# VH-VL binders against q9c950r261to396: the designs that were tried, part 23

Target 1, 136 residues: q9c950r261to396
Amino acid sequence: VPTFEDVKEVTIRRSKLAKWLMEPFFEELIVGCFVRVGIGRSKSGPIYRLCWVKNVDATDPDKTYKLENKTTHKYLNVVWGNETSAARWQMAMISDGHPLEEEYRQWIREVERTNGRMPTKQDISEKKEAIQRTNS
Short names: E, the ipSAE of ESMFold2; O, the ipSAE of OpenDDE; V2, 0.75 times the mean of E and O plus 0.25 times the DockQ between their complexes.

## First folded at step 9 (VH-VL; framework fv_ixekizumab)

Design q2 (at its last look DockQ between E and O 0.65; V2 from the best seeds 0.00; counts 0 for: pae O 2.2 > 2)
Fold by OpenDDE, look of step 9:
Structure q2 (fold): chain C 136 residues (1-136), chain A 122 residues (1-122), chain B 112 residues (1-112)
Amino acid sequence: as target 1 above (136 residues)
Amino acid sequence: QVQLVQSGAEVKKPGSSVKVSCKASGGTFSNYAIHWVRQAPGQGLEWMGVIIPYFGTAYYNQRFKGRVTITADESTSTAYMELSSLRSEDTAVYYCARGGEWLDSYYYMDVWGQGTLVTVSS
Amino acid sequence: DIVMTQTPLSLSVTPGQPASISCRSSQSLLDSDGYTYLHWYLQKPGQSPQLLIYEVSNRFSGVPDRFSGSGSGTDFTLKISRVEAEDVGVYYCMQSIDYPYTFGQGTKLEIK
C-alpha cells in the first residue's frame, strides 16, 4: 500500500493541470496520478475526495469548459474505488490544494472495500520520476 | 434525457417511518448528485440532503436532527430518502432532484422528480 | 445557515410589463474560484420546481430570453422583461455555496 507521502507527491493540483493541459506529455503523465475532486461544500469549506486518474477523456471535442483561463474539452476519468466504476470529471472541479491524510485513508478504505487496484511502490516511483522530469 | 420517477403517495402515522424512492433513467446515475427537497402545504422549499452515489456519501440538513437517511443503489439507479419519527409537520411533498452530472456543475438542481406526497396523521 | 431573503413576496403584473425579484443572502455567495452559487427556480401551479437560472445569470436550457439574472456578492435580481401568462408561479432563489442549501421564501407572481 502506498504511503500518504507517496500519494501526496503524485497528487496533481488544478493549477498544474491547467499548466500542463496542452503539453504533449500531459495525457500520459496524468495517468496514475491522484487528484482531489470537489464533491460539495460545508460550513467548514469545500469537501474533496482523493481519486486515482485512469486516463484523459477527450472524446467530446464539442463539449468544452473553462479551466482557469483556458478552454478545454479534456476530462479526467478518475477512480474512487474500482476501475470498473471510473467516473468522468471536469478538471475545473479539481482542488488546487494538497490532499489530507483523512482523504488518503478514505481512498484506501474504498479501494479495499471494492477490491480495487492499489498502485504499487514501483508505480508510484515511476510516476514521481516522471513528474520530476517535467518540473525540471 | 434524464428523468426522475418517484414512488407513490404515502399515508403514515406519527412515530412511524417513510421511505421514498427516486429512480433515474436516461443518464449515468453514478455521475449524479441526488438532492431531496420537501415542501409543506402552502409553504416554501426546504433542502433535506444530498447523496453522491459514486462516492456513497450523503450530507444532511442538521435541522432534521438525524431523522433523515439518504441512500442510493447504483445497480438500479435508484435513490432513497427515509424519514423516521414522523410527525404532523412532516406532511409535505417530497422531491428528488438531480444536482447534475460531474461533467457540469452539480451545485444546482436541473432535473426534478414529480414529487411524493407524504401525509402524517393520526 | 445562510439566510436567503426575497422581495417582494408577491407580485401582480400586467401581461407584457416587466417584473423584478430581489434576493439577498446573509453572506457572500462567491467562492475563491470566482463562482457564485446563486440559482433561481420557478414552480408553476401544480408542478415540480424547475431550474430557471443557474450561477446568477445563466439561463437553463429552454428558458426564454425574457428571463435574466444579475447580481453579485449578496444581492441578486431576477428580471422578466415581458411577463406572460405562462410565467405565473412561485419563484425561489437558492444558494449552494454551503450545506445546507437554503431557499428564499418564494415570490408569487400573478397576472392582473
Scores: ipSAE 0.166, ipTM 0.750, lowest interface PAE 2.2, mean pLDDT 92
Fold by ESMFold2, look of step 9:
Structure q2 (fold): chain C 136 residues (1-136), chain A 122 residues (1-122), chain B 112 residues (1-112)
Amino acid sequence: as target 1 above (136 residues)
Amino acid sequence: QVQLVQSGAEVKKPGSSVKVSCKASGGTFSNYAIHWVRQAPGQGLEWMGVIIPYFGTAYYNQRFKGRVTITADESTSTAYMELSSLRSEDTAVYYCARGGEWLDSYYYMDVWGQGTLVTVSS
Amino acid sequence: DIVMTQTPLSLSVTPGQPASISCRSSQSLLDSDGYTYLHWYLQKPGQSPQLLIYEVSNRFSGVPDRFSGSGSGTDFTLKISRVEAEDVGVYYCMQSIDYPYTFGQGTKLEIK
């Protein structure tokens, strides 16, 4: 079971998605990472769900949107709970902040409720190293 | 091709509750946000809340003081809005509405149900 | 809660003439993602509301070119370049930057 710190280390922020968007390694790197998808804003601030990236969807080149100062038709298919169902998300609505422990606990509970899959600690370690190589 | 069909009109007494259904056809039900909006006779639109079935969460307009409960049944592709402790001023047409075609467009309503008149009188 | 104020509350327009509806929010509707969460709906007599414009200026599918939206921050405008008989109804602006979502009071458009 990965810890909050394990997940935090492989959570990708919007600014990094935008920075890496056009790199040949982009899709291989971010699949298997986590992102915080925005699902609204309350009086106390934005509301996020911590989701696992299943794949990148670029199948409709006519569905473009602005990601920071770039234009793209790439979307993330993310998983909340059971991986048999994914939600398509534009990267512009991914948080540029770090995950909260409450968000991690919500993710754990949903995976348990749906009998979903989690990344192994080995999966996380490999992803962490890939991210570090890209940043160096 | 998405269509929202609501349950029929209701007449209720003050202090009781009402549960309005909203059945979705077309698309994948869990990929939609379902909003509830009401309109009192001769009045404007008032947002009551939203459910996002994929994330299993609902958000409510707090002006209703906890009287609203919004739920979803994915097996029947049906959302429900229950309003309790009814008052005469709750007489209104109640609409369900889908967010955008994809879940990341949850924040505007592009498909609306036909509306359900709820009349609260003695 | 974000207050949405529409002006005018009622307008009567000669067919073929332009119409303009203003919507002002009590807070900026621009979010850090670069989107402005202001939308316009039309409710024709006896019907459910229907989406006209989302995110300030994007016409929804099937909405005629005579409808246009503009504005930024807290001030927004819906324009109809040439009013037609089928445009009769009540127009609402709505913000969705914060829960709870809120509508303007509505603007009733009539043909004179």
Scores: ipSAE 0.648, ipTM 0.897, lowest interface PAE 1.9, mean pLDDT 91
ESMFold2 (binder alone), look of step 9: mean pLDDT 91; pTM 0.943

Design q3 (at its last look DockQ between E and O 0.46; V2 from the best seeds 0.00; counts 0 for: pae E 6.1 > 2)
Fold by ESMFold2, look of step 9:
Structure q3 (fold): chain C 136 residues (1-136), chain A 122 residues (1-122), chain B 112 residues (1-112)
Amino acid sequence: as target 1 above (136 residues)
Amino acid sequence: QVQLVQSGAEVKKPGSSVKVSCKASGGTFSNYAIHWVRQAPGQGLEWMGVIIPYFGTAYYNQRFKGRVTITADESTSTAYMELSSLRSEDTAVYYCARGGEWLDSYYYMDVWGQGTLVTVSS
Amino acid sequence: DIVMTQTPLSLSVTPGQPASISCRSSQSLLDSYGKTYLHWYLQKPGQSPQLLIYEVSNRFSGVPDRFSGSGSGTDFTLKISRVEAEDVGVYYCMQSIDYPYTFGQGTKLEIK
């Protein structure tokens, strides 16, 4: 079971998604990482879900949106619990903040509830290294 | 071609409960947020809450103080709103409405059901 | 809760003339990414509400280009460049930056 620190190290912020959007390594790097998806705000602040990136969907070139100073039709398909189902999100809906431990615990609970899959220790290690090299 | 079809009008006594259904067709149900909005006769619109079926969590207008329960059944593509401890002030048309295209546009409503009149009378 | 205040609450207009509806929020509707969560709806007599404009200025599919939205922060405007008979109804602004989502009181547009 990956720790909160493991997941935090492989959680990608919106600013990084925007920075890497046009790079040839983008999809390879981001698939298998985590993102914080914004699903609303309440009196107690913004509401996020920590989701695992399944793939990048660019299949509808007419569905464009602004991501910071760029226009794109790339979407993230993310998994909340069971890896066999996904939801599509604009990268503009991804948080630019760091994950919270409660968000991590919610993710763990949902994976267990749905009998879903988690990244392996090897998966996390490879992503941590890839992110570190890219940030050099 | 997404359509939302709601259950029929209901007449209720004060203190009872009502459960309104909202069946979605023509799209992937779990990819849309479902909102509930009510309108008392001759009055404005009041947002009651939302469910995001993919995440399974509903958020409520606290004005209703726990009297509202919003649920979804993916197998039937149907959302439900249950309002308990009915008062005469709850007489209204109740609408379901879906969020924008795909789940990433959950925060505005682009398809509305036909409305369900709930009358609370002694 | 974010209070949405519309002015005027009632508007009587001669066909072919412009109309303008203001909506003011009790706090900014702009998020940290630059998205503004202000939307306009029209409820025609006897009908369900329908989306006109989302995110301040984007016309929803099928909405005539005589409708336009503008504004920022806390102050927003819906304009109809030439009012037609089909535009009769009640106009609502709505914020969706924070739960609970809230509507303005509505502006009833009538033809003189």
Scores: ipSAE 0.381, ipTM 0.821, lowest interface PAE 3.7, mean pLDDT 89
Fold by OpenDDE, look of step 9:
Structure q3 (fold): chain C 136 residues (1-136), chain A 122 residues (1-122), chain B 112 residues (1-112)
Amino acid sequence: as target 1 above (136 residues)
Amino acid sequence: QVQLVQSGAEVKKPGSSVKVSCKASGGTFSNYAIHWVRQAPGQGLEWMGVIIPYFGTAYYNQRFKGRVTITADESTSTAYMELSSLRSEDTAVYYCARGGEWLDSYYYMDVWGQGTLVTVSS
Amino acid sequence: DIVMTQTPLSLSVTPGQPASISCRSSQSLLDSYGKTYLHWYLQKPGQSPQLLIYEVSNRFSGVPDRFSGSGSGTDFTLKISRVEAEDVGVYYCMQSIDYPYTFGQGTKLEIK
């Protein structure tokens, strides 16, 4: 099981998504990363779920939205528990903050509950290296 | 084209519970947020809560003091709203409404059910 | 809870004339990402509410261009350039930046 620190290092913030959006390496790099999906706000602040990114979905060029000052038709297929039930999200819904340990624990529990795929240490290591090589 | 079809009118006694269903068709249920909104006779709209089936989480208006329970059955694409300890002031039309797919926005309601009248009387 | 205040609560308009409804929130509806969570609904007599405008100024699918929304922060306006008979009903603004979502009192629009 990847550690919280491992997950934090491969969690991509909203601003980084916006920065990388048009880069040729983006669709490949984002696979296997984590994102914080916004699912509402309470009086105590925004509510997020930490999800694993399965892939970029750009199959609907007519369905566009705004991400900061950019218009895009690229969505993220993310996984909460099991990738058989991946969901598509706008990148505009992704947090620009760091993940919380409780969010990490929730994700772990859900992956275990649904017998989902748990990233290996090798997976995480490779992703970390890939992100570092980007130097962006 | 997504449609929400709610269960029929209910007549309940004070202190009892009511469970209203909302069946979605024409889309991917698991990608929706389902909101519940009620409207007392001649009054405005009151948000009760929302469920996000994909995450299995629900959020409630605390004004109901724990009397509301919202659930979802993905296998049947049906959301439920149960209101317990009914009182006369709970008499209202209850609406389910879709917040949209995740590729859209879940924080506004773009598809509404037809409403379910719940009457609470002795 | 965020309080939404609409003015006026009732409006009688001659067909073809414009109408304007104000909605004020007790706190800003703008998030840190630049999105404003203010929406407008119309409930026609005997019907379920229907979405008119989302995020201040975006017309929902099928909504005529005579409807327009504007505003920022805490002050918002719904305008109808030329009121028609089919526009009769109660208009609601709603905030969705925080749970619980809250509606304005509603503005009843009638035809003279």
Scores: ipSAE 0.786, ipTM 0.929, lowest interface PAE 0.7, mean pLDDT 95
ESMFold2 (binder alone), look of step 9: mean pLDDT 91; pTM 0.946
ESMFold2, look of step 10: ipSAE 0.062; ipTM 0.693
ESMFold2 (binder alone), look of step 10: mean pLDDT 91; pTM 0.947
OpenDDE, look of step 10: ipSAE 0.653; ipTM 0.896

Design q4 (at its last look DockQ between E and O 0.74; V2 from the best seeds 0.00; counts 0 for: pae E 4.2 > 2)
Fold by OpenDDE, look of step 9:
Structure q4 (fold): chain C 136 residues (1-136), chain A 122 residues (1-122), chain B 112 residues (1-112)
Amino acid sequence: as target 1 above (136 residues)
Amino acid sequence: QVQLVQSGAEVKKPGSSVKVSCKASGGTFSNYAIHWVRQAPGQGLEWMGVIIPYFGTAYYNQRFKGRVTITADESTSTAYMELSSLRSEDTAVYYCARGGEWMDSYYYMDVWGQGTLVTVSS
Amino acid sequence: DIVMTQTPLSLSVTPGQPASISCRSSQSLLDSDGKTYLHWYLQKPGQSPQLLIYEVSNRFSGVPDRFSGSGSGTDFTLKISRVEAEDVGVYYCMQSIDYPYTFGQGTKLEIK
């Protein structure tokens, strides 16, 4: 099971998504990363769920939205528990903050409950390296 | 086009429970936020709670003090609202409403059910 | 909870004349990302509420351009440039920046 720190390092925030959006490496790089999907608001602020990114969905060019100062038709297919139930989200719904440990725990519980796929240490390591190359 | 169809009117006795259903069609149910809002006769709108079926997480108006339970069945695209320990002041029309499909990033209710009248009387 | 206060609570308007409804929140509805979570609904007699304006000033699909929304922070206004018979009903403002969502008391619009 990947540690919270592992997941934290491969979690991509909204501003980074916006920055990478049109880069040729984006669709490949984002696979296997994590994102915080906004699901509501409370007195303490926005509520997020930590999700695993399955792939970029750009199959509907007629459905555009604004991400930061850019217009895009690219969505993220993300996984909360089991990959068989992936869902599509606007990147505008993604947090620009870091994940919380409680969000990590919730994700772990859901993956276990639904017999979902857990990233391996190898998966995380490779993704970290890929991200580092991009940040140069 | 997305539609929400609610279950029929209910007549209940005080102390009992009622469970209202809300079936969605024409969209991706899992990406919806299903809100429940009620309206007592001649009164305004009162938000009860919300569920996001994909995450199975519900949030409630604490003014109901735990009497409300909101659930969702993704296989049937149906959301449920159960209100327990009914009292006369719970007599109202209960609405389900889509809080937007998360694919389009909305925190407002753009599709409403037709409403379900629940009458609580001894 | 965030308190939403509408004024007036009732309004009688001659067809073709303008109407204005105010909505005030007990705290700011602006988030750190610059989005303001104030929306307007109309409930026509015997019907379910329907969305008119979302996020202060955006008309929902199918809403006539005689409807407009404005405001910022804690003060908001819904305007109807030329009231028509079909505009009769109760108008509600709603905030969705925090749970629980809360509505104004409603403003009943009638035709003279």
Scores: ipSAE 0.531, ipTM 0.857, lowest interface PAE 1.2, mean pLDDT 93
Fold by ESMFold2, look of step 9:
Structure q4 (fold): chain C 136 residues (1-136), chain A 122 residues (1-122), chain B 112 residues (1-112)
Amino acid sequence: as target 1 above (136 residues)
Amino acid sequence: QVQLVQSGAEVKKPGSSVKVSCKASGGTFSNYAIHWVRQAPGQGLEWMGVIIPYFGTAYYNQRFKGRVTITADESTSTAYMELSSLRSEDTAVYYCARGGEWMDSYYYMDVWGQGTLVTVSS
Amino acid sequence: DIVMTQTPLSLSVTPGQPASISCRSSQSLLDSDGKTYLHWYLQKPGQSPQLLIYEVSNRFSGVPDRFSGSGSGTDFTLKISRVEAEDVGVYYCMQSIDYPYTFGQGTKLEIK
């Protein structure tokens, strides 16, 4: 079971998504990482869920949106709990902040509730290394 | 084509509760936020809360102080709103409404149910 | 809670004449994502509300081009360039920048 720190190290912020968006390695790198999906706002600020990236969907080039200073038609399919039930998001809906421990606990509970799959510590270590190589 | 069909009108006594259903057809239920909005007779619209069925998470207008419970049953594509400890001031038409896919447009309501009149009287 | 104030609360218009409805919010509705979370709905007599305008100025599918929205920050306007008989109803603005979402009081449009 990966720890909060393990997951935090492979959680990708919106600014990084925008930075890597046009790189040839984008989809391969981002699949298997985590993102914080925005699901609303309250007086206390934005509300997020920590989700696992399943794949990038770019199948409709006419569905464009603004991501920071760029226009794109790439979407993230992510998983909350069970991998068989992915859902699609604009990357503009992804937080540019770091995950909270409460968000991690919510993710763990949902994986348990749905008998879902989660990455191993080894999977996360390999993803962390891939991210570090890309940043160099 | 997404359509929202709500349960029929109800007459309730003060202190009881009511549960209104909202069945979605035509489209993927889990991909949409479902909002609840009420309208007292001759009055404006009041947002009660939202559920995001994919996450199973609901957010409430704190004005109701925990009297509202919003749930969803993905297997039947049905959202529910339960209002407890009913008062005469809760007499209203209760609407469910779809936000767009929660990735793009969850925050405005583009498809509305027909409304359910709940009358609270002793 | 963000307070939404509409003016006027009622108006009567002869067909073919313009109409204008103002909506003011107690806080800016512009978010850091560059979007402004202000929307307009019409509730025709005996019907559920229907979406007219989203994000200040975008007409929803099927809405005639005689409807237009404008504004920024805290001050917004819905305009109908030439009122038709079918435009009768109550118009609401709504903010969705923060929970709870809140509506204006409504503006009843009647044909004179």
Scores: ipSAE 0.289, ipTM 0.785, lowest interface PAE 4.2, mean pLDDT 89
ESMFold2 (binder alone), look of step 9: mean pLDDT 92; pTM 0.948

## First folded at step 10 (VH-VL; framework fv_ixekizumab)

Design r1 (at its last look DockQ between E and O 0.90; V2 from the best seeds 0.00; counts 0 for: pae E 2.4 > 2)
Fold by ESMFold2, look of step 10:
Structure r1 (fold): chain C 136 residues (1-136), chain A 122 residues (1-122), chain B 112 residues (1-112)
Amino acid sequence: as target 1 above (136 residues)
Amino acid sequence: QVQLVQSGAEVKKPGSSVKVSCKASGGTFSNYAIHWVRQAPGQGLEWMGVIIPYFGTAYYNQRFKGRVTITADESTSTAYMELSSLRSEDTAVYYCARGGEWLDSYYYMDVWGQGTLVTVSS
Amino acid sequence: DIVMTQTPLSLSVTPGQPASISCRSSQSLLDDYGKTYLHWYLQKPGQSPQLLIYEVSNRFSGVPDRFSGSGSGTDFTLKISRVEAEDVGVYYCMQSIDYPYTFGQGTKLEIK
């Protein structure tokens, strides 16, 4: 079971998604990483859910949106709980902040509730190395 | 083609509760955010809350002070709104409404149900 | 809660003439993503509301190009370039930047 710190180290922020958007390695790098998906804002601030990235979807080239200073039609299919149930999401709706421990616990709880699968510690270690190489 | 079909009109006494259903057809229900909006006779629209079934999360307008419970049943593609401790001022048409086809459009309501009239009389 | 104020609350328009409806919010509707959460709905007599415009200026599917939206921050406008008989009803703006979502009071459009 990956720890909160394991997940935190492979959680990709919006600014990084925007930075890597046009790179040929984009999809291979971010698939299997985590993102914080925004699902609303209250008086206490933005509300996020921690999801892992299943794949990149660019099926509809006419559905474009702005991601920071760029335009794209790439979407993330993300998983909350069971891997067979993915949701498509604009990268513009991804947090530029770090995950909270409460968000990690919510993710663990949902995976358990849905009998979902978690990445192994080896999977995460490989993503950490890939991210480090790319940040050089 | 997505449609939202609501349960029929109800007449209730003060102090009781009502549970309105909203059945979705078409699309992928787990990708829907379902909102509830009411409209008292001759008046404007009032947002009551939303459920985002994919995340198992509901958010409520606090003016209802915990009287509203919004739930969803993925197996039947049906959302529910229950309003308890009914008062005469709760007489209104209650609408369910969906966000867009994908959850990243959860924040505007693109498809609306036909409305359910709830009449609360003493 | 964010207060949405519409002006005018009622208007009568000669068919074929333009109409303009203003909506002001008590707070900015622009988030830190660069997105603005202002939407317009039409409720025709005896019907459920229907979405016209989302995110300030995007026409929803099937909405005629006679309808356009503009604005930023706290000040927004819905325009109808040539009003037709089918445009009769009550127009609402709505913000969805913060929970709870809130609507304007409505603007009743009539044909004269």
Scores: ipSAE 0.504, ipTM 0.853, lowest interface PAE 2.4, mean pLDDT 90
Fold by OpenDDE, look of step 10:
Structure r1 (fold): chain C 136 residues (1-136), chain A 122 residues (1-122), chain B 112 residues (1-112)
Amino acid sequence: as target 1 above (136 residues)
Amino acid sequence: QVQLVQSGAEVKKPGSSVKVSCKASGGTFSNYAIHWVRQAPGQGLEWMGVIIPYFGTAYYNQRFKGRVTITADESTSTAYMELSSLRSEDTAVYYCARGGEWLDSYYYMDVWGQGTLVTVSS
Amino acid sequence: DIVMTQTPLSLSVTPGQPASISCRSSQSLLDDYGKTYLHWYLQKPGQSPQLLIYEVSNRFSGVPDRFSGSGSGTDFTLKISRVEAEDVGVYYCMQSIDYPYTFGQGTKLEIK
């Protein structure tokens, strides 16, 4: 099971998504990363779920939205629990904050509950390296 | 085209419970949030709660003080709203509504059910 | 809870004339990322509500271009450039930035 620190290091913030959006490596790099998707707001603030990114969904070029100062038709298909199902999200709704440990614990519980796939240590390492290469 | 079909009208006694169903067709249920909104006779709209089946979470209007339970059965593409400890003031048309075409649009309601009249009377 | 206040509560309009409905929220409906969670619905007589405008100014599919939404922060407006008979009903603004979602009181539009 990946540690919270592992997951945190491969969690992509909204601003980074916006930065990488038009890069050739984006669609490949984002796979296997994590994002915090907003699923609502309470009086205490926004509510997020930490999700695993399955792939970029760009199948509908007519459905565009604004991500910061950029217009895009690229969405993220993310997984919470088991990757047999995925949900599409606008990247504009992805948190620009860091994941919380409670969100990580919640994700772990859901993956276990649904017999989902846990990223391996190797998966995390490779993704971390890929991210580092991009940042260099 | 996505449709939401709700269960039929209900007549209930005070103190009892009612469970209204909302079956979705023509789309992928797991991509939806299902909101529940009620409307008392001659009154405005009141948001009751929402369920996001994909994330297994529901949120409620606390004005109902825990009397509302929203559930979803993905296998049947059906959402449920149960209201307990019914009172006369709970007499209303209850609507289910889809929270967007995709979950990333969960925060507005683009498809509505036909409504279910629930009458609470002695 | 966020309070939504509509004005006017009723409006009688001659066909072909414009109409304007105001909606004010008790707090800003703009999130940190630039999305504003204000939407408009129309409930025609004897029908379920239907979505007209989402996120302040986006017309929902099938909504005529004579409908337009504008505003920011806490003040919003729905405009109908040329009112038609089919526009009769009750219009609601709704905020969805915070739970619970809340609606305005509704504005009843009638034809003179």
Scores: ipSAE 0.549, ipTM 0.872, lowest interface PAE 1.2, mean pLDDT 94
ESMFold2 (binder alone), look of step 10: mean pLDDT 91; pTM 0.947

